# Designs tried in a protein design chat: VH-VL binders against Cytochrome c oxidase assembly factor 8 (COA8). Part 175

Target 1, 167 residues: Cytochrome c oxidase assembly factor 8 (COA8), of Homo sapiens (Human) (q96il0)
Amino acid sequence: APERGAERRDTAPSGVSRFCPPRKSCHDWIGPPDKYSNLRPVHFYIPENESPLEQKLRKLRQETQEWNQQFWANQNLTFSKEKEEFIHSRLKTKGLGLRTESGQKATLNAEEMADFYKEFLSKNFQKHMYYNRDWYKRNFAITFFMGKVALERIWNKLKQKQKKRSN
Key: E = the ipSAE of ESMFold2; O = the ipSAE of OpenDDE; V2 = 0.75 times the mean of E and O plus 0.25 times the DockQ between their complexes.

## First folded at step 16 (VH-VL)

Design jh9 (from jg87 with heavy chain S35E N59Y; framework fv_ebrasodebart; at its last fold request DockQ between E and O 0.51; V2 from the best seeds 0.63)
Fold by ESMFold2, look of step 16:
Formats: C-alpha cells, structure tokens, sequence
Structure jh9 (fold): chain C 167 residues (1-167), chain A 124 residues (1-124), chain B 108 residues (1-108)
C-alpha cells in the first residue's frame, strides 16, 4: 500500500503568463502534435459572457477536433501495423530474419516498399473520401456559425453605439 | 476443397531421425508456404519453421536450428519436415499448416488450414 | 524473445460471456490471431488480424487488441465452445511466430 503525503489539494495556477499571439485570440492555445494522431490540438478558451450561439460554435469546434484526432490516430495505427505485417511477410518469403546482423529491425528498401504504399493508399481510398466529405461538412457548419456569431457581435456593437449617441 | 494430409504415426528411438510428409490438395501449392508446428502431450503449440513451396526458402525456429530440415516436392504437392537427433522431449504431435500468402485487402493468415497431425513418439 | 501470457484456464456458465486474455509487451502494435483446439483435433483459426472473423466462425466470437493485451470474447458461450484457445503474434526477435501458452475454457 502506498504512503500518501500530508498535503493533497488543488494546485492554484502559478504566475499570470498566458501566450497571446499578436493577431489571434490570446486565450486559445495550439499544443504540440499528439503522438497518436500527429495533429496539434487547440485548447479552447471559454469567455465569461459566452452567448448560447458562441457556445454552440465552440462545442462544434471541440467535437470536430476530437473526431479528427480519433480518425488520424486510428489511421496511423492501422498504417503502422499493416506496414509491419507486409515487411514481415516479404522477409519471410525471402527466407530472411527479422533482425540484421547488427540487431536492428530488418526492413525493405524503398523500391520493395513501393508495392505497400501504393496498395495501402488504394485500399483506403473510399474511407478517405468519406473522411473528406465529413471534414468539409463540419467546416462549412463551423463557418456558418462563425458568420452567425459575427452578425450577433455587429448587432451588439450597433446597440452600444445607439446607446452612446443617445447620451 | 483445401486439404493437408500428413503421414502416419511413428515410433523412434533416441538419436534417430523422423521425416513427416504433408500432401496438399485443392489449391495452387507453389503459391503458398507451409508452416510446421508441434505440440508435446498436454502442452501448448510450438512453432518449428516455415518453407516456401516454390523457392524452397526456409526459416527455422532457433531452438531447432541444426536439427531440422524442411523440403518440398512441387511435382507431388508435398512438404516434408525431418527432425534429427531425436530426444524424448521431441515426443509430440507434428502439424503442417498452410501459410496464406499476403493479400493487401485480407492481410495475412499464417495458419489458415492445418493437417490432421502426426504423432511421433520417441522412447528409449 | 517475445512471450505471450495467457491464463491457464477460464470457467463460464452456459450463455455467459467468456473472456480470454493474451498479454505481451506492446502486443497492440502487432496483429494478434486466435486458434481453437478441441481434444484430439487440429487447431482451427477463429480470429485473425486482431478482430476479423473467418467465414464459418459464429458471430458470438469477437476479439480486440490494444496496449499490451489482446482479448478473445465469446458471447452466449455454448458447451461446444469448450476447448483450448491459443493466441499468436509475430515474434520480431529471432522466430517469426510466437504462441501463447493456451487457455482451457470450461463451460459448466
């Protein structure tokens, strides 16, 4: 059984530093590439007075990112496993071992690997077509809500200008 | 109808050799490999090695290196496994199995069809 | 040298779900295969490429492979499913093939 320390409490944020690029929202962050999907995640900021429309846009962007991350994580794993299976099957057919004399993992040269790359792309063509279709559908929906948010903000600015003029 | 039919049971003395045959039918023999697997009584499966039916390329399990020889005869669609310098712990059922060739859509199934097995008993 | 570890036995009641595990270092980075062997018979391929089911294998057989563990799952287990089950994967060191030690499934 592990011994626990005497202090287990929430860590308050240290410092006040937040990265804020010059022409972008200072509250959203772009992280390093995820090791499974190779995609850089966006860390979305939730403002204090987020409107219902702004919330719908943010959730749609979050859901789209999660969907995209999952798709490429799965594709990358499948590619890696099928590549190794192909290499092993070709080495076996040649009567070669899985390790070189230096102990490194044996592989095929680029010309030998060309059959795999060609066939993997061909095999997955339809899956990638459906992915592209869904990607465009999601991005058009995001753009639509961005437009709605922009109009909502313009309307609110006009109300503030009318209020200021009446004073 | 894909079928692998093996030679009959054998009883051997320690130090002798055994040669098990595996006759294939119902498919193009030279397009596939033959795997050999053994199973000691009450024990699990142990991979022994592989042979290419057309090229005769082989790869043997390291435990058996130097004691095993695998061959084929394409004219009779028959694979052979010879195990030399037999010991009591070589008593097992010996299986041949077809090594499905790699297919980019279906992938790889290394033991899609099995022979009926050949009992080899090594007793002093 | 790759090692695939299986529990020696698993017992289930008829109609229940059986789960048989196969553990190996980074096994989820390789394809796993499953074989059924009834007493006195040759092994039969029941799952390949982690989760694919050959023609003629009942739909109650399924499998998965992630992390260090592959799992064979039999839903609605029947008395005829009583057998030894072996996992198999590529061995990347010296031998091409490694089998797990086997799991005896008992339906009682």
Amino acid sequence: as target 1 above (167 residues)
Amino acid sequence: QIQLVQSGAEVKKPGASVKVSCKASGYTFTSYGIEWVRQAPGQGLEWMGWISASEGNTYYAQKLQGRVTMTTDTSTSTAYMELRSLRSDDTAVYYCARDQRYDFHKGYSPFDYWGQGTLVTVSS
Amino acid sequence: QAVLTQPPSVSVSPGQTASITCSGDKLGDKYAYWYQQKPGQSPVLVMYRDSKRPSGIPERFSASNSGNTATLTISGTQAMDEADYYCQAWDSDEDYVVFGGGTKLTVL
Scores: ipSAE 0.546, ipTM 0.802, lowest interface PAE 1.6, mean pLDDT 83
Fold by OpenDDE, fold request of step 19:
Structure jh9 (fold): chain C 167 residues (1-167), chain A 124 residues (1-124), chain B 108 residues (1-108)
Amino acid sequence: as target 1 above (167 residues)
Amino acid sequence: QIQLVQSGAEVKKPGASVKVSCKASGYTFTSYGIEWVRQAPGQGLEWMGWISASEGNTYYAQKLQGRVTMTTDTSTSTAYMELRSLRSDDTAVYYCARDQRYDFHKGYSPFDYWGQGTLVTVSS
Amino acid sequence: QAVLTQPPSVSVSPGQTASITCSGDKLGDKYAYWYQQKPGQSPVLVMYRDSKRPSGIPERFSASNSGNTATLTISGTQAMDEADYYCQAWDSDEDYVVFGGGTKLTVL
């Protein structure tokens, strides 16, 4: 089995969104888009009497969110780096400078950029397939635990009603 | 095997010109470009410019504009760098290097193979 | 002109890990390249596109690039690794290519 060299994923610095939800809020909050991933982080509410199942669900959601943030932050960074290198290489090949006579940044035409996008998507196709697979796996797990938590809540409500009728 | 073989050492007077050659072998010459870099004694690397072997397009470092000319001969797979109006501060080892074209799959490096270098000494 | 800053020298004992840094404005947004130059020899590409290793380069060589700093790491440093190391990136302002000032690695 060829040892797939662990591509040390240059971890984009996790820009922890400095968004702090109000302390008295009993709800999940959505922050502004992250500067690297462009994904909006969710700040999950932690109830005072959180059950072990609720805690497990929350942790799974948090881990999945962090996974998504890291994936897209790295993907966007890679895209930006490759795009810049492509533009530089192409301009150089044409014997053009990085700046126009007017002092503006030199750009490629739409056709050349279309080629870049096509090739970039082709190159990253397998990576996106694995991402999608793992995304579904994680979301199915989350959904499963959501169901368990819902059942637990129903059961607890029924027990409380029975206790009130017996007193 | 890919090789870049440069011309021998040169001694020139101030105000003179020098022309360094770089003969490429082991690859399709016209599919790549040639980069030129110099290194003064005990100093770092300084980029000089680039030439396309297929189209003959050139781009020179701003500091050397008007003094440097790069050319290629596709029949002999040889690149040339001419530096005019030589000064004492032009004393350096001059390197040619292969410029790899951008490849989406293999990656890109503008300096994947280097010549052995050519010492140019400018002395009165 | 974009400037890449390197420490002038780094010293390590044999078998130890050497780290050479290269700092530049927005360097983490670009690909970094690394070259090894032994005394009296031509530069050799040792790392490309931040962390990719060319064929023939030992696995003890690794690199990363984040924020404004690229780092070349040599694990289990050997006497043969004594050389000058240069970082390189694309210049966005004037010239296409910018080199760092170079770092002399000494193996003691």
Scores: ipSAE 0.798, ipTM 0.930, lowest interface PAE 0.6, mean pLDDT 91
ESMFold2 (binder alone), look of step 16: mean pLDDT 90; pTM 0.929
OpenDDE, look of step 16: ipSAE 0.764; ipTM 0.913
ESMFold2, look of step 17: ipSAE 0.524; ipTM 0.798
ESMFold2 (binder alone), look of step 17: mean pLDDT 89; pTM 0.927
OpenDDE, look of step 17: ipSAE 0.768; ipTM 0.917
ESMFold2, fold request of step 19: ipSAE 0.499, 0.542, 0.528; ipTM 0.762, 0.790, 0.787
ESMFold2 (binder alone), fold request of step 19: mean pLDDT 89, 89, 90; pTM 0.925, 0.921, 0.934
OpenDDE, fold request of step 19: ipSAE 0.795, 0.792; ipTM 0.929, 0.927

Design mh1 (from mg25 with heavy chain Y104F; framework fv_ebronucimab; at its last look DockQ between E and O 0.56; V2 from the best seeds 0.65)
Fold by ESMFold2, look of step 16:
Structure mh1 (fold): chain C 167 residues (1-167), chain A 124 residues (1-124), chain B 111 residues (1-111)
Amino acid sequence: as target 1 above (167 residues)
Amino acid sequence: EVQLVESGGGLVQPGRSLRLSCAASGFTFSSYAMNWVRQAPGKGLEWVSGISSSGSRTSYADSVQGRFTISRDNGKNSLYLQMNSLRAEDTALYFCAKESPFDFLWGTYAFDIWGQGTMVTVSS
Amino acid sequence: QSELTQPRSVSGSPGQSVTISCTGSSSNIGKGYDVHWYQQHPGKAPKLLISGNSNRPSGVPDRFSGSKSGNTASLTISGLQAEDEADYYCQSYDSRLSGYVFGTGTDVTVL
């Protein structure tokens, strides 16, 4: 099932990167995938004339990104750790070594590994359910505040036009 | 119960260093930005420093910029303040404070949970 | 330099209303940043009293109310009680300082 909270697709065509990090940016930009979470961080621009409402939106987006990165970094680490522990435990129960004759890590077949995936999904079901709920709440809030910022900008343009008429 | 407990305060000479800790319990520490606020004896509150929920973003009051370093360890539910080049005017009760959850309607972040503070005295 | 201005003290009799002002500048309250209020009894940690200009957290009596207009925020305590005797601080954000700023504090005395 597709992972929630982030896109895993490239931002550029496969095998070719369009990413060109600016030395100084007047816009938000997206960096390469984070080592631990595999999410692409947004690097936020802070204009000198940022309104309080624009700041609220930016802080919400920044905190949401940090929350999402932390969740997936922890889940990826937990998944990897528990997978190795499961393999180790099952090999020990079967009386098999941790290494093959060639010295490579021993593993389990697909049917045996299916038990791990089922167990992991079951153990983490509630945590992922709460994550999905919070993910939707956060993204809805972001969209809502983006709308408020857009209305603020329209209102400011109307006040600017009215002021020019009055002068 | 939701709790913040500061420690690491004490008497130090000017120019020396001190490290404050704040232990959090009863809430998901990694979900919230954290702040240090100080209060000199008989004086008002002064914001010192803040750190984002992951620790990736920090901010400092001008009076401590370059001398103090805020950090956190979300695995230990702990917030830290490294205070270098201490001055007499840094003498204060230091509180750690948690930022509130995002409020959908108003978009507010206030300091909703405070510790009892740890005293730092910088004196010759 | 980086403070919100509050009266040093206010006083009132039990049952009376008192209002505490918090005046900022165009880089903080006047720019439109929210104002929060904290209550601090002697020897105790501050407690959040009002958030987002007027929002009352759970457990805060409805006799506390807040408002904001222009450069100034106000905290009103209606039906003053002896337990309300404390220091009160406003807080906002300042864009020039890129950080939080507290008011000078107001000592509320119940006569």
Scores: ipSAE 0.657, ipTM 0.862, lowest interface PAE 1.3, mean pLDDT 85
Fold by OpenDDE, look of step 16:
Structure mh1 (fold): chain C 167 residues (1-167), chain A 124 residues (1-124), chain B 111 residues (1-111)
Amino acid sequence: as target 1 above (167 residues)
Amino acid sequence: EVQLVESGGGLVQPGRSLRLSCAASGFTFSSYAMNWVRQAPGKGLEWVSGISSSGSRTSYADSVQGRFTISRDNGKNSLYLQMNSLRAEDTALYFCAKESPFDFLWGTYAFDIWGQGTMVTVSS
Amino acid sequence: QSELTQPRSVSGSPGQSVTISCTGSSSNIGKGYDVHWYQQHPGKAPKLLISGNSNRPSGVPDRFSGSKSGNTASLTISGLQAEDEADYYCQSYDSRLSGYVFGTGTDVTVL
């Protein structure tokens, strides 16, 4: 029985963006677009006196970012793979080589590619729906926690002002 | 069924290395932060290490800092703990623990799923 | 490693209410980090009992309740049952350790 070659699911390497912000930065840094996801990673600043609420917000943002990076990295890889397979299959069906007479990579016309995009979107429709749902949930939560953190900061500033007036 | 299965435990001499594995099933492994927690015989729980969902962030207890390395392979739904320079005090049952989904109301992270553990014994 | 302080043991009769305290410091519970509770039966893995100070996961009986005040969290078991005999651990985050911290554990016995 031929050993069915385990299809190495080309999982997008967890591209740890090697972008390191300056050590003395007190701000969030935006890195260059990731090569797989095409999303710009954010390096979140961690304040020395981070509150539990700030930590929760930061963690949520970080997790959401990682979630997005993974999703789009995988989606882009899948898309690229399927696109290439589609092109190859169509060219083969047409009796065309993968390269033109000029040595250029053979391409399909816009109409044929439109069929691919339609099929791809249809195939991945549910996946995108779930992604969108989760994206909204996460961003809503982030916004909510941002509000909480803002309130906490205001409150802390007010307390500090009161303490300074009492001394 | 959501399951975590630890492996790689055993008897080792002090100063040696051991690699633990945790196989995850029944959930989207890549979506959750993972942790190692250990329990020495007849003792309480001790957090050892944590890793983010992507593996981009890791954290360690002071007791294992510089000796242990947590890693993950999301393609294999696997969590790892490379343990170097093992000491007698590292003798414990090592649990793989999954962090709970983010609570959108409270933003809490608890360990909602645990493996059965793998025993590591460090003895001369 | 800094641990949250729990009583070593708590005992009660069936139907009674018992409370387990978990005392932290200004770097963990007192700083406002959430407390989680776990139940561990002998030879078993820990099970999440309470999340986020007072949230009860699905499948956890309502006789379990959590609270937090100041540097101390509490787990209350009302209507103690024989099946509640187990070790209980609190867990939180410690800002000084930059990591999770567990309580010392409490052995609950049903008399």
Scores: ipSAE 0.690, ipTM 0.876, lowest interface PAE 0.8, mean pLDDT 90
ESMFold2 (binder alone), look of step 16: mean pLDDT 92; pTM 0.948

Design mh2 (from mg25 with heavy chain A33T S100T; framework fv_ebronucimab; at its last look DockQ between E and O 0.55; V2 from the best seeds 0.67)
Fold by OpenDDE, look of step 16:
Structure mh2 (fold): chain C 167 residues (1-167), chain A 124 residues (1-124), chain B 111 residues (1-111)
Amino acid sequence: as target 1 above (167 residues)
Amino acid sequence: EVQLVESGGGLVQPGRSLRLSCAASGFTFSSYTMNWVRQAPGKGLEWVSGISSSGSRTSYADSVQGRFTISRDNGKNSLYLQMNSLRAEDTALYFCAKETPFDYLWGTYAFDIWGQGTMVTVSS
Amino acid sequence: QSELTQPRSVSGSPGQSVTISCTGSSSNIGKGYDVHWYQQHPGKAPKLLISGNSNRPSGVPDRFSGSKSGNTASLTISGLQAEDEADYYCQSYDSRLSGYVFGTGTDVTVL
């Protein structure tokens, strides 16, 4: 029985560009687009007196970011691979080489590529639906925690004002 | 079944290095923050290190900072702990622990899945 | 390392209620970080018992309850059973350590 070669799932290398913001920055920093996901990573600032709620929010945002980075890195890799395979397959079927007479990479026409996109979207429809669901869930949670943090900050400011008036 | 299986423990001399592995199964490993927790013989639990789902963020206890390195291979569903400059006080059962999914209401992080542990003994 | 302080041992008779305290500081429990509880039987891995101060995971009996007030969290075991004989650990986050902290552990014995 031929050993079914374990399809090396080419997982995108987790090479999250270690964008290091300046040490003295008191703000979130946005890095360049990641090579695989094309998403810009955010480096989240950690306040010295970060509240537990602020920490939860930060962690949620960080986790959501990593989740998005991984999803799109993998999706883009899959897309690129399948696109290339599709092009190669179609060119082969047409009896065309991978390169034109001018040495350029042979391409398919817009109509053929439209078929690929349609097929790809159809094939990945469920995956995208789950992604969208989870995306909304995460962002709703983030918004919710942002609200909580905002309320906490307001409350803390009010308490400080009261304490200053009492002294 | 959701499972974590630690390996790589053993007897080592002080100053030597050891690499622990944790194999994850039954869940989407790449979606969770993973941790190492150790327990010295007859002692309590001590958090050692944590790594985010993508591996982009790592954290260490002061006791192991600069000596230990946590890493992961999501393609292999594996967590690692490179332990350098081992000391007698590093003698412990080392557990791999998975963090809970983020609680979207409360934002709590606990360790819901644990391995059986792998024993590291540092002795001259 | 800043550990959360637990009583070394707690004992009770079957059917009794026992409470384990977990005392932290202004950098962990007192700062408002959540407390989690774990049960560990001899020779076994820890099991999550309580998450987020009072939440019980599925499969955890209702006789286990968690609470938190000020710098102290508490685990209450009502209707103590022989199977509850184990070590119990609280866990939280410490802002000074920028990491997780466990309690010193409590040995619960059923008399």
Scores: ipSAE 0.777, ipTM 0.920, lowest interface PAE 0.7, mean pLDDT 91
Fold by ESMFold2, look of step 17:
Parts: C-alpha cells; sequence; structure tokens
Structure mh2 (fold): chain C 167 residues (1-167), chain A 124 residues (1-124), chain B 111 residues (1-111)
C-alpha cells in the first residue's frame, strides 16, 4: 500500500536549493501521484545559464524518474491482471460466479489470496532484484553528479570573489 | 537483431502534412531517448527533434518548432514524426536514431543506432 | 549559426594519418559540451565512431581517436585505409539553440 511515498516524499536534489521570482517556476516541484505508477513526479526546473554538467545531472534525474514510473506502471498493471486471473481461476474451480448475488465482485479470503501473493513474488523475484540493483546504481550516480555540480558551483563562486578583489 | 526502420516518406506539396513512422526491434525501445535527424540531398546532417524514453519530454530544432510533433508508442515499439505545414526546405532523408544508455561516470549521450532513412520530398 | 565548422575535405595515402577539426563557439564546444563523431559511407546511415570526445564504441578500430581542447575537437585516423573513405560529422549540444548541432561534414579521400 504505502510504496515509496510512505518512506519519503522525494524532493529533487538541485531544485530546493535554488530560488527565482514567483512569476515563473524557478525550482523543482512535486506533482500529484501518477495514476498508473502511483509515484509522485518531479517537475524539473531548467536553470538560466545551465552548465553542461548541470544538464547531465538533470538528464540523469529525468531519465531515472521516467524509468521508475514505467517500471511500477507495468508492475501495477501486471499485478492487477494476474490477481483477477487468479481469483477467476479459483472461483471457477469452486463452481462459483465472478459476482455475488448482490452484483459485487466475488473475492477470495486472505488465506486463499496468500497463495497468489507468494506466487507473484516468486515469479517476479529476479525482475525486482535487477530493479533494486539498477535503482541503487542510479541513486549512486545521481549523488556523484550532485557532488560534481556542487564543486563546480563553489569553484565558480571562488573565482567570482577573486575577480572582484582584483578590480 | 537491432534495427530501426523508417517509413511514411514520399512526395507532398508545400503546406501539406506527412506522418513518418520508425519501427524498432531487437532492444528495449521504452528505455531510450529517440531522435529524428534529417539530411537534405547533398548536404550534411541536421537534428530535428528528440523525445524522452517515456514520451513525456520533447524538443525541437528552431526550424521545425510549431510545425512538427514527435511522439512515441512504447507498446508498439514505434516512433513518429507528424510534419505539418511542410516547406521546400524540409526536403530531406529522415533518419530515426536511438540515444546510447546514460554513462554513469561521464554522462555521455550519443546516437548509436540509426535507421536507413525515409525520403521526404516537398515540391509543387 | 547552427553548425560546427569542419574542413570540406581532407585526403591521405594509405597508412598515413589525417586529422579532422571541428570548431564550435562559446555556446557549444567552447562551453564544455561533449563532442561525438559519426562516419557515413555513401548511401548509408551514419555510424557512431567516437562518443564523449574520445571514447571508442565496441567494434571501432583503435586507429580512430578523438580529443577536445577549448573550442575545437579533433578526430585522427592513424594508418588510413581504403574503407575509411567516407564523410565524417562531429556533433555537440548548443545551449543557445537548446538542441543538438552537427558539423558541416568532412569528405575523407584515400589516395
Amino acid sequence: as target 1 above (167 residues)
Amino acid sequence: EVQLVESGGGLVQPGRSLRLSCAASGFTFSSYTMNWVRQAPGKGLEWVSGISSSGSRTSYADSVQGRFTISRDNGKNSLYLQMNSLRAEDTALYFCAKETPFDYLWGTYAFDIWGQGTMVTVSS
Amino acid sequence: QSELTQPRSVSGSPGQSVTISCTGSSSNIGKGYDVHWYQQHPGKAPKLLISGNSNRPSGVPDRFSGSKSGNTASLTISGLQAEDEADYYCQSYDSRLSGYVFGTGTDVTVL
């Protein structure tokens, strides 16, 4: 139920630390949960005078968000479809209809559904293992580029101070 | 086998529209940014448009901004270019190109897989 | 304005070295954006030859090398061979145009 959103509301690394006039958005901002992935997208700010390194960081963050949204949208769809197929199959084996007498969807009890959850997790174990590996690789890369950008900004500020003293 | 196959080119009058398609195979299409690049007869390469892996971000060269629309259908492994208000200067061989995976150390993006192109001729 | 400048043509005998320059401006190469190189034989699609200024993709012979300094990138072909006869294009990003830009192209002739 409380996927990713329950642990933290992600704020894009570069957007919160930068500020511009209110007339236009000058910082990253977080939108509502995406209908299919249930993830909250970050809407990225493109800074005035963006450096090549800053562009690389932004592209990495944008592509990681798109990758993550597509993965979970596909997993949510697969989960829903396989859940319905499992319920349908088990109800049919019992000789029961897909709807109750009142017209509501027939369901299985928690013990019966446990078989589905176990089968789904087992079937998708390798896919989620590769996802987790790639997620950590991407997070490490984002942190690495954030450090490079921070260092670039400090260096530029120091050069600005040096030039001002020389004038 | 990895390939990109463009289609939908042809002869069209100025001011009319044309839709190009690019069919991808042999790789996970939805994982990569895609681009259109064109080459006028006897001339060099010109970047036209790009679209992010999910399709949520697009970009255009100034020469086509407002007239061309890039799109993709990841379920069909297909990239599209809707070309409206065509002009004689849009006459070119149009290539579909895939960007490389992001290099996590250097952040390099380049175009590693290209189609053979589809010819668009805009003439009265 | 939207192009990187390359020599129109260069030539060399088999076994010689040739160098192709790619000169940009402060909004592209001079700003620090990466340069990529593509090879295009007549009637064929371009092929990626060098990425990220100097990286050779798998399958590209080591006689191809790239470098970048200031506003200028260079592609060097050491030990020119007949199959190297083709057009060569550099590519970078331009912050003023918010898009990719290609060089004017260089026709390499093997004598």
Scores: ipSAE 0.684, ipTM 0.881, lowest interface PAE 1.1, mean pLDDT 86
ESMFold2, look of step 16: ipSAE 0.679; ipTM 0.880
ESMFold2 (binder alone), look of step 16: mean pLDDT 91; pTM 0.941
ESMFold2 (binder alone), look of step 17: mean pLDDT 92; pTM 0.942
OpenDDE, look of step 17: ipSAE 0.748; ipTM 0.905

Design mh3 (from mg25 with heavy chain G50E; framework fv_ebronucimab; at its last look DockQ between E and O 0.48; V2 from the best seeds 0.65)
Fold by ESMFold2, look of step 16:
Structure mh3 (fold): chain C 167 residues (1-167), chain A 124 residues (1-124), chain B 111 residues (1-111)
Amino acid sequence: as target 1 above (167 residues)
Amino acid sequence: EVQLVESGGGLVQPGRSLRLSCAASGFTFSSYAMNWVRQAPGKGLEWVSEISSSGSRTSYADSVQGRFTISRDNGKNSLYLQMNSLRAEDTALYFCAKESPFDYLWGTYAFDIWGQGTMVTVSS
Amino acid sequence: QSELTQPRSVSGSPGQSVTISCTGSSSNIGKGYDVHWYQQHPGKAPKLLISGNSNRPSGVPDRFSGSKSGNTASLTISGLQAEDEADYYCQSYDSRLSGYVFGTGTDVTVL
């Protein structure tokens, strides 16, 4: 679920006040960390007169967020599942139960757990390298096109100012 | 090899329902938005629907809005199109198409991989 | 639904240059949305030919080029070959429809 409903009150420099409800906010807003990915989702504002360039940027940011959330949710889940399976397999091999005499969850020593961590990292090394490559490519593109949008907005403002002076 | 295979087409009566499937292989399915595009016999291409890479965002052509539902199962590398209240005008070859990633140089998406299509015929 | 107008057919001799137009409106091409081009041989699925108005994907011959100006995009085939005989479709986005739109399609014939 997204963050609870919240309203952001904006004050214009000339004293104009505008109230914008959270569901129809005039700005992007950031939700709480996702339980599985640990990443905070961004809920994007769609301007009324969105330009084609602005739409491209928004779609890129939305797809990048979805890609990133899915990657880490899957990696975190796989890590947790394989860790538990590794512990249970090693306890079974030792002839030990899954719970101690006190009822606590049985664990492995630090050396045995280190073996798991090294194996997991090695198995997923290539996947993480491709993830990092794609992450940098996506963030470069986002930054580049944010600049293009900013320039487009400046140009439109200057055209409107030039139009007013010529009228 | 990269492949998209549609299935579930057939002959149905008007007002009935049909579910199309698209099986993806040879690429990371969950990384890309997916689309359905149809082509009536002897006619041109018509975009039907888009679904985002996670499945959280969908969009539809006006002609199918409210009748068709696009969905995906990233665990099974599968794309679906639920087609309800079918009409004779929905008769077409239905393609699934993979959307390319954002082009870092040109800033665009395109439909870069297509399946062979599955035929849907709606008639009495 | 299709809102982009293409000529029904275009023909040329081998080695000739042919151009296919794709005309839209102020809610699609004229607003500044990109145009993509697809080639479709009879009985086959479409194949991406040009993306982002003029970008040629890997594996597409150099004789294909695209451009866009105002409400109109163009696909040019220089050095026409027999294998280029196919249907060609342009595609863009339309802000009024909030969705993608394809052109009407052009049948290219090599004489």
Scores: ipSAE 0.645, ipTM 0.855, lowest interface PAE 1.2, mean pLDDT 85
Fold by OpenDDE, look of step 16:
Structure mh3 (fold): chain C 167 residues (1-167), chain A 124 residues (1-124), chain B 111 residues (1-111)
Amino acid sequence: as target 1 above (167 residues)
Amino acid sequence: EVQLVESGGGLVQPGRSLRLSCAASGFTFSSYAMNWVRQAPGKGLEWVSEISSSGSRTSYADSVQGRFTISRDNGKNSLYLQMNSLRAEDTALYFCAKESPFDYLWGTYAFDIWGQGTMVTVSS
Amino acid sequence: QSELTQPRSVSGSPGQSVTISCTGSSSNIGKGYDVHWYQQHPGKAPKLLISGNSNRPSGVPDRFSGSKSGNTASLTISGLQAEDEADYYCQSYDSRLSGYVFGTGTDVTVL
């Protein structure tokens, strides 16, 4: 049985842009778009008196962000690779070089590229379905924990007001 | 089967460096935060370090802060612990531990999968 | 390092119930961080026993139960069996350490 060569999944290098927010920042920072995912990373502020619920929310948001970054980085890499392979294959089939006489990169027409996009979407349909499912699941959870944190904060504010009235 | 396999342990002198590795299989390694936990001979468990799923965030116990570096290669399904300036107190069985999937109801993170550990002995 | 305090040892006869306490502080259990429990047999890796104070993973017998009140978490083993002889560790998060903390461990002996 031929050893199915482990497809070296070219994982995008986790070059998470180490955007370091100012140390004294009391708010979340949005970094520039990541080179691979094209998603803007968020640096989450950590309050000094972070509650366990706030921590859970932050951790969930961070994890979800990393999940999204990884997914799209890999997806974009795969897309770019397959697109290039498609173009090269089609050009070769047409007996065309990879470069025009003017030295420009040879391109396919919009119709041919439409076929690529259709095939790519079809091939990755299930992957996108799972992504969407998980995206909704994560975002619902985030929203749920945001609600919990909001309630906790309201409750804490009410307790503080009561304590100030009793003194 | 979900498995973690630690390696790289051994006998080293104080002040030397050692790099531990953990090979992950049977799960999507890149989806989970990973941890190192150590256990000195005849002692309890001590958390050492955590790394996020992407490797973008790391944390360390005070006992190893500035000396140890946790890293990962998601392409190789591998976790690493670079240990510098080793001390006798670093003598322990070092476990690689995977964080559990996020509990969307309770938001809990536990260590659901452990390796068998690799022994690090720091002795003169 | 602020460890969670556990009794050094707990013993019971087969069929009895034993309880292991895990006492923390206002920076960990008392702050409201979840407690997890692990079982470790001699020469083996720890195994997750209880997650999130009281949640039992699949494959963990129902005789194991977790609870938390104030600064103290508890693991109860009902119907103690010979196979339950092991070390048990609680684990939580400590806000002062910005990291995970384990309990001192409890040796459970079946008499």
Scores: ipSAE 0.782, ipTM 0.920, lowest interface PAE 0.7, mean pLDDT 91
ESMFold2 (binder alone), look of step 16: mean pLDDT 92; pTM 0.951

